# Designs tried in a protein design chat: VHH binders against Methionine synthase reductase (mtrr-1). Part 10

Target 1, 246 residues: Methionine synthase reductase (mtrr-1), of Caenorhabditis elegans (q17574r271to516)
Amino acid sequence: TKPFEVLVVSAEFVTDPFSKKIKTKRMITVDFGDHAAELQYEPGDAIYFCVPNPALEVNFILKRCGVLDIADQQCELSINPKTEKINAQIPGHVHKITTLRHMFTTCLDIRRAPGRPLIRVLAESTSDPNEKRRLLELCSAQGMKDFTDFVRTPGLSLADMLFAFPNVKPPVDRLIELLPRLIPRPYSMSSYENRKARLIYSEMEFPATDGRRHSRKGLATDWLNSLRIGDKVQVLGKEPARFRLP
Key: E = the ipSAE of ESMFold2; O = the ipSAE of OpenDDE; V2 = 0.75 times the mean of E and O plus 0.25 times the DockQ between their complexes.

## First folded at step 3 (VHH; framework vhh_brivekimig_d4)

Design a5 (from o10b with A33W L59K; at its last look DockQ between E and O 0.02; V2 from the best seeds 0.00; counts 0 for: pae E 14.0 > 2, unsure alone 61.5 < 65, placed apart)
Fold by OpenDDE, look of step 3:
Structure a5 (fold): chain B 246 residues (1-246), chain A 125 residues (1-125)
Amino acid sequence: as target 1 above (246 residues)
Amino acid sequence: EVQLVESGGGVVQPGGSLRLSCAASGFTFSDYWMSWVRQAPGKGPEWVSSISYSGGSTKYADSVKGRFTISRDNSKNTLYLQMNSLRPEDTALYYCAAPSDEELWQYLFSTGDYSSQGTLVTVSS
């Protein structure tokens, strides 16, 4: 199923967005327009929003990779002919012809906690022996508890890891290989009427913790909060199996 | 809960000196590089300096090299910034955090997600 464009026709806070005591809730209505015929609505269905990664966070990662200056240059992905990996293939969630910025913005989940394989790559990408040691500990069998306690449980992002280890300069090609697919985010429709779907959602927030010195809002809810009447957004009406943003 | 509390800011004449402090709690201080970042009025955030776990390595922005000195006391969970030969262009809110890049700090400041209040340094005649 290919994403299609819908129009935001209503967006409002149903709670005080500045209150620290009350969780922020917001209601958004989207118009499916000509795509309404494609939507077979059933009560309880969800709409899947194609949520992009934050631009400045993407820039940060690309800069640490040393490729920010070429982030918008069109490139073609190819398999290294010298690879020993069996059945090596271009990840299905990226286009063969694309830009680095596009991939990191729309295709790769940079907010998901890095797995051990990615942490191993980070360990190999630092010139600081203390950073290397700690990263190797986290990705080792012996360091499973530390990995769980310091990376997975608190939900550290790739950016958080790069903050914690300032000398790490990961190769961008390995990030493309190892980062998980950025998937559309489902939100239950509170109502569907006259080609319009209404959604109510609560803002998510991740507090400051060890490894993350600042709080941050959830990727999807933060993006949804930024939507205004008149905005056009990409959505899916069904759970995506193989989706690509235009 | 992670807490970073900056202090030591104030008003100083050009050529003067200030020493900033950052009290850290809620995390293992010695396990992280620490940094100072500043934001001048109407400008984006600027990285100032970073220091390694034990203080064995330090880094500085070109704009502050030779004038500022970063240090830390892990026994007190405190980060310091000695600022000498201050200039009007050093006027800014100063923040402490884990090592950072300007692009990510810009994002944090733009969204208001940065949890520290900073300490104000004003250099004026």
Scores: ipSAE 0.014, ipTM 0.258, lowest interface PAE 8.5, mean pLDDT 85
Fold by ESMFold2, look of step 3:
Structure a5 (fold): chain B 246 residues (1-246), chain A 125 residues (1-125)
Amino acid sequence: as target 1 above (246 residues)
Amino acid sequence: EVQLVESGGGVVQPGGSLRLSCAASGFTFSDYWMSWVRQAPGKGPEWVSSISYSGGSTKYADSVKGRFTISRDNSKNTLYLQMNSLRPEDTALYYCAAPSDEELWQYLFSTGDYSSQGTLVTVSS
């Protein structure tokens, strides 16, 4: 199933019918246009949004890798013939011919907290001895508690790590190999009529806790909140299997 | 497979109390802060409470402050919610979430495809 574009035709806050002072939900309507005839959706079916990563975070990462100026040039991905990885394959979520901007915007998950293998690449990518020491510590067996407390529980992204370690300049090819796939995000349609699908979602905000300094909304929620009438968005057609928690 | 199993719901009179439990398996429970959320039938989800991975920090929605208490026992991989002075507006399906990610909560609410069953709390006379 290939992604296609739909048009945002409304984006509204749904007021709690009991209290009109509190906004509890947001409603988005998208127009399937000519694609509607081949897509036989029912209310309750899921539509899968191809949610892009934020442009500022993508640009920051690509600049730190030294490749922002070529981000829009076509490139070809290949498996390094000398790789020592046991199961090295071109990741299924990365196209063989594409651009760096496309990969980092639409294909790679840059918001998931870096795993220890990625942190080791960051440690290998700085000449600053204090940064290298700290990053190696986060990868070590002795540093497992610090990794959990500093990186995983707060949900620090790759961009957050690069900000905290300003001399790290990671190789872009290693990021492409190690970052997880950016998965399309399912949202149930509350209605589907006249080629238009309505989606209702809640604006829950996780409050600041001991792992976060500010309240945070997820990638998809922040992106959906930014949509305006007339925006074009990428969706996948019907999928037979539902996404589940990890 | 990650599983979160809620229990302790039921029917109770206004002013009554219930204690909810959430048994976690398939992941390292003590590495995550945990939350309770609730959803009344036909309504949107509402965050209720959160607790840090150690239990040292707790937060509550204004609607439940002073009435609800969140706690955890990392040795039993169990999250708790003590609910006192229950009101009819507390009637909802209650569930817990392991990762603190609103996108996963939206997925749970929008598709019904989740590892958690929730526990129903009904407050009525």
Scores: ipSAE 0.000, ipTM 0.207, lowest interface PAE 14.0, mean pLDDT 72
ESMFold2 (binder alone), look of step 3: mean pLDDT 76; pTM 0.755

Design a6 (from o10b with S35Y S57R L59K; at its last look DockQ between E and O 0.03; V2 from the best seeds 0.00; counts 0 for: pae E 20.1 > 2, unsure alone 64.1 < 65, placed apart)
Fold by ESMFold2, look of step 3:
Structure a6 (fold): chain B 246 residues (1-246), chain A 125 residues (1-125)
Amino acid sequence: as target 1 above (246 residues)
Amino acid sequence: EVQLVESGGGVVQPGGSLRLSCAASGFTFSDYAMYWVRQAPGKGPEWVSSISYSGGRTKYADSVKGRFTISRDNSKNTLYLQMNSLRPEDTALYYCAAPSDEELWQYLFSTGDYSSQGTLVTVSS
């Protein structure tokens, strides 16, 4: 279904946010407005939030690709048969008109740890022989344990890799091809009444480790925590029947 | 030190015009998209407008489209907001912000340690 906009009408804590012994729980309520008439929610239904990537990470990546200056210019998208799931919702031969900022903010997953094909592109995108050697090792058959131990398990993002390898300047076209599709995040309703849905979520945090710059919260949690009354957010209201109870 | 200084606010009658300025220093202004945000009395912050790094692209909140124009002069490190056909609902404290400092608009509405005063626009007779 097509995303639509809803309004944040409350945001509050349900546990002590200063307690060190328990995770913080937060509650937000969104107003579906005119879209409420099209929705018939039942127990077990989820709301899917279109969670944007952080602007600082998007800007850093686009700057390293040399395209930050044109990030807001109109671009024409086409589906690359090698790119798994990128814009797979675009009908057959229809080209999507968008911007690089929109693609990297809302369409591409920049937080998921890079796969070895993407690391190979990073290796091809540096003239520094030490960086190239290390990146090729990480994407080699002999380097499978190193890749798992130092990239996948710590959950390094593309931005983390670019920071660690400062001379890598990847082609933006190759990133668009290889980055996974950013998928809307499901949240179960705790209640739905009077055109409004209430959702409760927990904070998650990823600690700093060897290879990760610093601790950080998950993408969706950071974004949800930033929401205030009056904010407008994009959601997918209902999903295929496999997400509904009988 | 990063500084954003707003000016050009004042009292104006409905239907009037004002031009706001934001002087930037302490960072490479031309590398950043810039935003105008406002906070009306008793309300939370509201995004008003944004402009790309080169000035080639602009966006507006629905409530101000056709009435407000954002612009920038990268040679003078200055952001502008031309406000025409002003309405009482436009009464607010106006701030400029850069997306490279995602917390800046939170600071503007909590402490004011940066452009803490903003520039006040009052639309009344």
Scores: ipSAE 0.000, ipTM 0.090, lowest interface PAE 20.1, mean pLDDT 71
Fold by OpenDDE, look of step 3:
Structure a6 (fold): chain B 246 residues (1-246), chain A 125 residues (1-125)
Amino acid sequence: as target 1 above (246 residues)
Amino acid sequence: EVQLVESGGGVVQPGGSLRLSCAASGFTFSDYAMYWVRQAPGKGPEWVSSISYSGGRTKYADSVKGRFTISRDNSKNTLYLQMNSLRPEDTALYYCAAPSDEELWQYLFSTGDYSSQGTLVTVSS
């Protein structure tokens, strides 16, 4: 279950992307090339796209970590020999030899609502006592309702949290440790013929909330909207449970 | 590395005109819609204008409609903002952004972590 490359051979908007009245819909066709023979797709099957995180959002996070300037330097991940954690291991969704940019672009889900462990790290990474207090509340047992109402339910991203708490400077190694795996996104095929699959999708948008001041486009649909004829993209033909992103 | 470099700002009198430019690098410029946003002194960031990836469609904030024109040259990886009939209330730092930044640019402005310096437009008599 390794990702493979496909070619975008058609991409068009079905509806006006600037319309306020009509949801943006787009149709994309991909050519599986030599991989088609092995896929054995049936009507209704889904293509799993390896969707990258937005470059500018990645930059934002890396900058807040103070490591943007070294984002493209090759590095090797290792376990701290002084760790007291039992069975400490490098997350399976990251490569041992990589770059920070690559990891945050292709391996880590920065859009998923941070869990309580990550919020605790954020609490420990702020110089502002008020921020620390609030973050500790959110990651406490007593603050479970607040966590649910203000973080989980609205689906705040790591960036949203960093915005809400501007003095937080999280350590990048802890983010790598605690951020969930970036999972490929499935899209049902509207047709499959001649090694080509067609899909139609609607753009997703998340509305503004108290914790997210502006609406946000869905990670996958926003990325799909950026695809053009001739683009090569990574996909999976099966459930991504056992795969590593390149 | 993604880079956005704004230029063209300056000091103008009310009713004057300026043309801003944004040089983009580090990503496939032609694949993305682009935005102009601005932040006036003491105020939060404000969306100004948007343009589709092909340049075929544009949007404007009500405050700048009829006065500003957004355009792009994908062959040059450059975004433009023609500003006419400038008003004192247009005084601000102007930034360009990609679609993924629609929500993000406010975060960047608020935290001071925006990678771009913007270009300053000052409208004063």
Scores: ipSAE 0.000, ipTM 0.198, lowest interface PAE 13.2, mean pLDDT 84
ESMFold2 (binder alone), look of step 3: mean pLDDT 77; pTM 0.780

## First folded at step 4 (VHH)

Design s1 (from o10 with A33Y S57R; framework vhh_ozoralizumab_d1)
Fold by ESMFold2-Fast, scan of step 4:
Structure s1 (fold): chain B 246 residues (1-246), chain A 125 residues (1-125)
Amino acid sequence: as target 1 above (246 residues)
Amino acid sequence: EVQLVESGGGLVQPGGSLRLSCAASGFTFSDYYMYWVRQAPGKGLEWVSEISYSGGRTKYPDSVKGRFTISRDNAKNTLYLQMNSLRPEDTAVYYCAAPSDEELWQYLFSTGDYRGQGTLVTVSS
């Protein structure tokens, strides 16, 4: 359940030898080091990568919250008892003493489409009456189909919503309260030997259709593509325990 | 690299019309929801229009509804904004935008600040 650090020892591009067209895949090898003694893996087993959120999106969100300038200051997370009446609590995936940058980079799922409660907060956080009206429409009972068609199905992120509604300046504490936990991403091992796991992957693609966004499941692939020999990454050896609200 | 190049702005009389274009490259244009936003002199950014992947669904704020029409040509990777019955309060720099994409965020923003080029529309006699 506890993530641990592994070392990237190779990263290379490979071509599918049986494809009639050239198709590029990436192969990454990670060294488990001493952690291998605790693990009984076979090819085909999954390992779970703790994929960080992109720095540019994190900075954009923190800037809109008015807190980018203090993003690297040590802070203590606490819950106001009044806030607990609306089902807020200290997330188990966030250290009590941490930084805002760390929370938004590693702990909170900023890429998942915001639910209607979060859109309501965005509506309350804009000075623009046209933005407020549109956001209230999207989180209303009558707007359920519009929410599904324009937010949920295309998978718009919080950053997408903030970009589209530039006068929305949400309180950072409400984002910490309402954003879900960032869940580690599973990848199947092509091989596991001598403490090293080898992974072969390609971008997951969806065809272009109205109401569905291209490469929705491929966003974590950009992080994997950035990895170089010598990089250290956080992994879980088995499926992560889910954060449970009371 | 994702590139969005806006054009078509200019000086126009009240009651006139302009058509803005946005040439997109570096991504699969037809897979993205697209937006127009504007910034009037001395004011913040304002959402102007939304369009779905196919162009089958559009949305506008009341300030431009009935006067502006967003459209797209997926074969040409181009987004349009047809602006009719222009008013002095429509004077602004107009920007096109897509949902989150790492290359798009790198193109448009530095340290979170919006830095798009846009196209200037001035409605004045």
Scores: ipSAE 0.013, ipTM 0.409, lowest interface PAE 8.7, mean pLDDT 75

Design s10 (from o10 with E102L F109W; framework vhh_ozoralizumab_d1)
Fold by ESMFold2-Fast, scan of step 4:
Structure s10 (fold): chain B 246 residues (1-246), chain A 125 residues (1-125)
Amino acid sequence: as target 1 above (246 residues)
Amino acid sequence: EVQLVESGGGLVQPGGSLRLSCAASGFTFSDYAMYWVRQAPGKGLEWVSEISYSGGSTKYPDSVKGRFTISRDNAKNTLYLQMNSLRPEDTAVYYCAAPSDLELWQYLWSTGDYRGQGTLVTVSS
């Protein structure tokens, strides 16, 4: 089932007046419109939001790739004829005809810490010998502790790595190849009435570990806080709750 | 408001020392790895040092290893760079760099640069 568009019809803060600890929560209501006829929801059911990457981070990455000026042009993904890979293929989570802005905003997980294969590409994409040596160290067997301490545990994003290594200018095609798929985010509905789903959330409802309390790791919470009445958002239905496999 | 403010630069003789500071505000400083980068006159940017969010791990390129020490005070939201045995080739504008964050990115875009404003270090006789 394809993602469909719903309308934000309310966005407000709720304070619990009966608590000894005053806690402010955010409440978002989305209108399913005619799509409600296809999907039967009840309170507690999950709805999957297609959370976009922040425009500022997307723009920064595309600028470092030298392609921000063509980011909105329709492009066709194809196998690079210079590659000697026998079974090179277009990633399944990206449409063949699209724009670079759409890919980096909605399809690719740019917030997830880069794996060692992507760090190798960054090493190959810098003109600075010191940056290259350091990046190669981070993706080596001997550099595993440093990779953990500097990249994995603090949860550095691709943008963070480009900040730290300012001479790295990666080819955009290699990023499309190696970045993981951006997965829709589940939210439990507090109520579902008159084809409108209501979500109540707070910062403490999403953290899994101390590292995941960080605002950078709370992409969905930051995005929800930005929503205003009249905004349109993409969602996936509950039954069947289907999204592309990796 | 999210801010990174570098200070401590100045004119120093070869062999001298300087301590740079970066005051961070508007974000949870203790959750982020931090970096120093520099730009010498007429040259590109050069990575100078990095420190993990806890301060438990630090790294340096060979050009400064043994001479520079990066440190942080998470209680004061401050990053430091202790520079010893300074050489003329260390002359540069030094920048404090932090990982991306939505508010930090808004701030950086408003300043027209993806780094802080920097602090000038001149090593000359």
Scores: ipSAE 0.012, ipTM 0.432, lowest interface PAE 8.3, mean pLDDT 75

Design s11 (framework vhh_ozoralizumab_d1)
Fold by ESMFold2-Fast, scan of step 4:
Structure s11 (fold): chain B 246 residues (1-246), chain A 124 residues (1-124)
Amino acid sequence: as target 1 above (246 residues)
Amino acid sequence: EVQLVESGGGLVQPGGSLRLSCAASGFTFSDYAMYWVRQAPGKGLEWVSEISYSGGRTKYPDSVKGRFTISRDNAKNTLYLQMNSLRPEDTAVYYCAAPSEEELWQYMFSGDYRGQGTLVTVSS
């Protein structure tokens, strides 16, 4: 039910001989180890990969929070007594005992455009009066179109906002509270034998006609292409629980 | 490779004008909101102006509002900053920014703002 680590035991590029274009298929094999005994997989089943956030973005955010130097120290999360509302609880996707680096790398979706509540926190966290006025404007009822045009439609990430407003130093606890869960990505198994699952996928080799930089799909593919023998990867054996549409 | 090349800076007397340009390449310019930021000698970075991806919305801090105008030409992948009624306090290195550039995050993370920039000096 919870994510577990598997080991990359092969990572190969295979040219597709039947393609009309030169396309390269990537083949990655992961060893489930002892987890194979508790989870039953069949060819065609999906493995949900926990795609990590890029280390540079994580380090950038943690440095702006003033906590990069303690990012690898173990910490325990707790609910602030003043925020005892029905939804005031430690997020289920974040372990109670963890590190800041682990939370921001694995658990929090830092690429999703911040909502207006998070932008309000950024406004409260800047030493620059001009930045504060602009960020407050984006949170106001009169600023709804500005929020849509400058933040939502272009899909700015938290890192993008911090880059655009260089004096913002948000408290890390507010980011943990307000950032959504990082959702695991499904990939179908081409085979499963001897505790090992094999994934085959095709690289999309064509010029960028639509060049939007922040693509969650592109990040997952780039991450898979970076995997090497010996790497440890977090996976989820089942699709994360969610409400079904009626 | 993502590149932003600023130009148009120089020495100008108080009350004068300058037009800065930023040539963008390596990404789809028209998909991104763009920014001008500046760093005065001995000071931190200051946000100067914003423009939406279409050019339909612009915003400025009070320190430059009414004096500076940001614009863009999406067909030419170029960002502009028209600076009027310049004051000595506007003296700074000016940088254009597309916030989602990962290469720029590396510079920011290192504590170095190594972008090329263009120097604007306002003095008599």
Scores: ipSAE 0.000, ipTM 0.444, lowest interface PAE 11.6, mean pLDDT 75

Design s12 (framework vhh_ozoralizumab_d1)
Fold by ESMFold2-Fast, scan of step 4:
Structure s12 (fold): chain B 246 residues (1-246), chain A 127 residues (1-127)
Amino acid sequence: as target 1 above (246 residues)
Amino acid sequence: EVQLVESGGGLVQPGGSLRLSCAASGFTFSDYAMYWVRQAPGKGLEWVSEISYSGGSTKYPDSVKGRFTISRDNAKNTLYLQMNSLRPEDTAVYYCAAPSDEELWQYLFSETGFDYRGQGTLVTVSS
């Protein structure tokens, strides 16, 4: 499924006039333009937004890899075929000309807790024997409880792991090979009329963030709240019906 | 090569208003939480306000709550501080601030981890 660009044509706060207590919701309208002719949307259908990773986390990861200074230079991507069978495939990754910043911002899921293969790479990428021993423990059968308690249950991201292990300097190519694909986020359309999709969502369901209390799972709502008239957003169209043809 | 350039300071009478601006460059402004901090003559840095990267959340200490409003324009890479009902004790150099990448995780455990890159703008409230 190939993403395409839509234009934000309204971004409004709406008040529910029938609530006993006044509550405010956010309404975003996107214009599909010429793409509307190729899509058959109805109210209630999902639109899939390509939500970018936060620049702060991308910057931090690329800096630890020693490549932040070249992050905006064009590079050719070549991913080892063996990793495609184990991990989520990156769309257009083979022999694609792109930038490291673009890959880490839009293509790779840096927020998913690292699995054992990635933690092993981190272990191999540290000069500190104590960090290496700890990271190898987290990959062992004996360390399963520690892995669950320290990594999985708290939902540590790659950036969190790099912060916890400051001597780990992973090769950027290994991160590109092992990080899963960033999956677009579905939102239900409240209406679709005249090539325009309208989304209504409640800000009250997401706890307020003040920059100090980071919410890893709330990032899509914050990104939607940042959208303004004139912004261009990447979306995926409605997926075709899943039919099996013999 | 992050640059933060503050402007809008000046001399104002007690009860007056000023709007400060901070022009940001060298980083993706819309993905960082931003802060205003100030330093009064002969004193240390004091946190004044903060805003999430989307602008959806703001915080203030009691000393300025209800008088100051932080806002941002992500399309223009600009941070603002609207200051109303100014008092002599608001006299200070005001700095636009962003956490450094490594210090952000330290800030999540502590409120004092900032990397100040701006030159500041002087606000004088005469009595």
Scores: ipSAE 0.000, ipTM 0.120, lowest interface PAE 18.0, mean pLDDT 72

Design s13 (framework vhh_ozoralizumab_d1)
Fold by ESMFold2-Fast, scan of step 4:
Structure s13 (fold): chain B 246 residues (1-246), chain A 126 residues (1-126)
Amino acid sequence: as target 1 above (246 residues)
Amino acid sequence: EVQLVESGGGLVQPGGSLRLSCAASGFTFSDYAMYWVRQAPGKGLEWVSEISYSGGSTKYPDSVKGRFTISRDNAKNTLYLQMNSLRPEDTAVYYCAAGPSDEELWQYLFSTGDYRGQGTLVTVSS
């Protein structure tokens, strides 16, 4: 199912007067427009927001790939004719004709911790022997504990790895191959009336962490909080496919 | 090209107030979490405030909590830091920065200079 565009028609904040802690509920209403005629929704059904990756992280990754200056040009994905792999294929979650900015903003999950195959690509892409040594250690059989403790458990993103290893300049085609699909985020509709879905969510007050490393803020929650009347957002009317391409 | 220009620093007496501003250009300001970071003479970088890209969430260390307030105006691409009840130990160069919320990562990013300004000096002295 392909995402479609809806319009933000209200964004409000509601204080909970009965809470002993300061607590604010957020309310967003989106207008389905002409798509409402093609869809049947009931209150309680989930709407899936296509939450974009933050522009800073996308720009940083594309800059490190050496392709930021062409990021908005139409490009056609093609199988490398030098590949010897039988039945090589273009990932199905990425359109064959698109832009690099669109792929990295909307199609690829750049926030998910890179697996060992992607870390190996980073190791192959650095001019610094010390960076290469450390990255190869992280993707080795002997380095599994270090990979879990320093990459997987803390949830380091691709951008985090590129910040930590400044001489890594990965080929953009390898990132497109190895990054998983960006999965739309579900929110239950509090109401659905005359083409419009209303979404209510709450953010509780949290104490600051005692550590100096800040907790990464939720991508979807920060994005929802940024929405204003007149914004256009992409949504799916049903749960996205469960299977991810390699 | 990302540019961040801080202003508003100066000499102030203990107990006084200052408001710092940071004018941002060259990127979509509303897509970035923003930070104020300071460096006192002879000391390392110290995080002093964080604000989400929507302005809906803010964080402060105990050393400035209740005295400093971070805010942003996404329509004007401007970040602010309101500093009240200033103390001699608040004397530092104050920088604004854009980037990830992870302290180790923004410290690294800060060290490259790509996403930080030139800084503005705040001196709290009698």
Scores: ipSAE 0.000, ipTM 0.139, lowest interface PAE 17.3, mean pLDDT 74

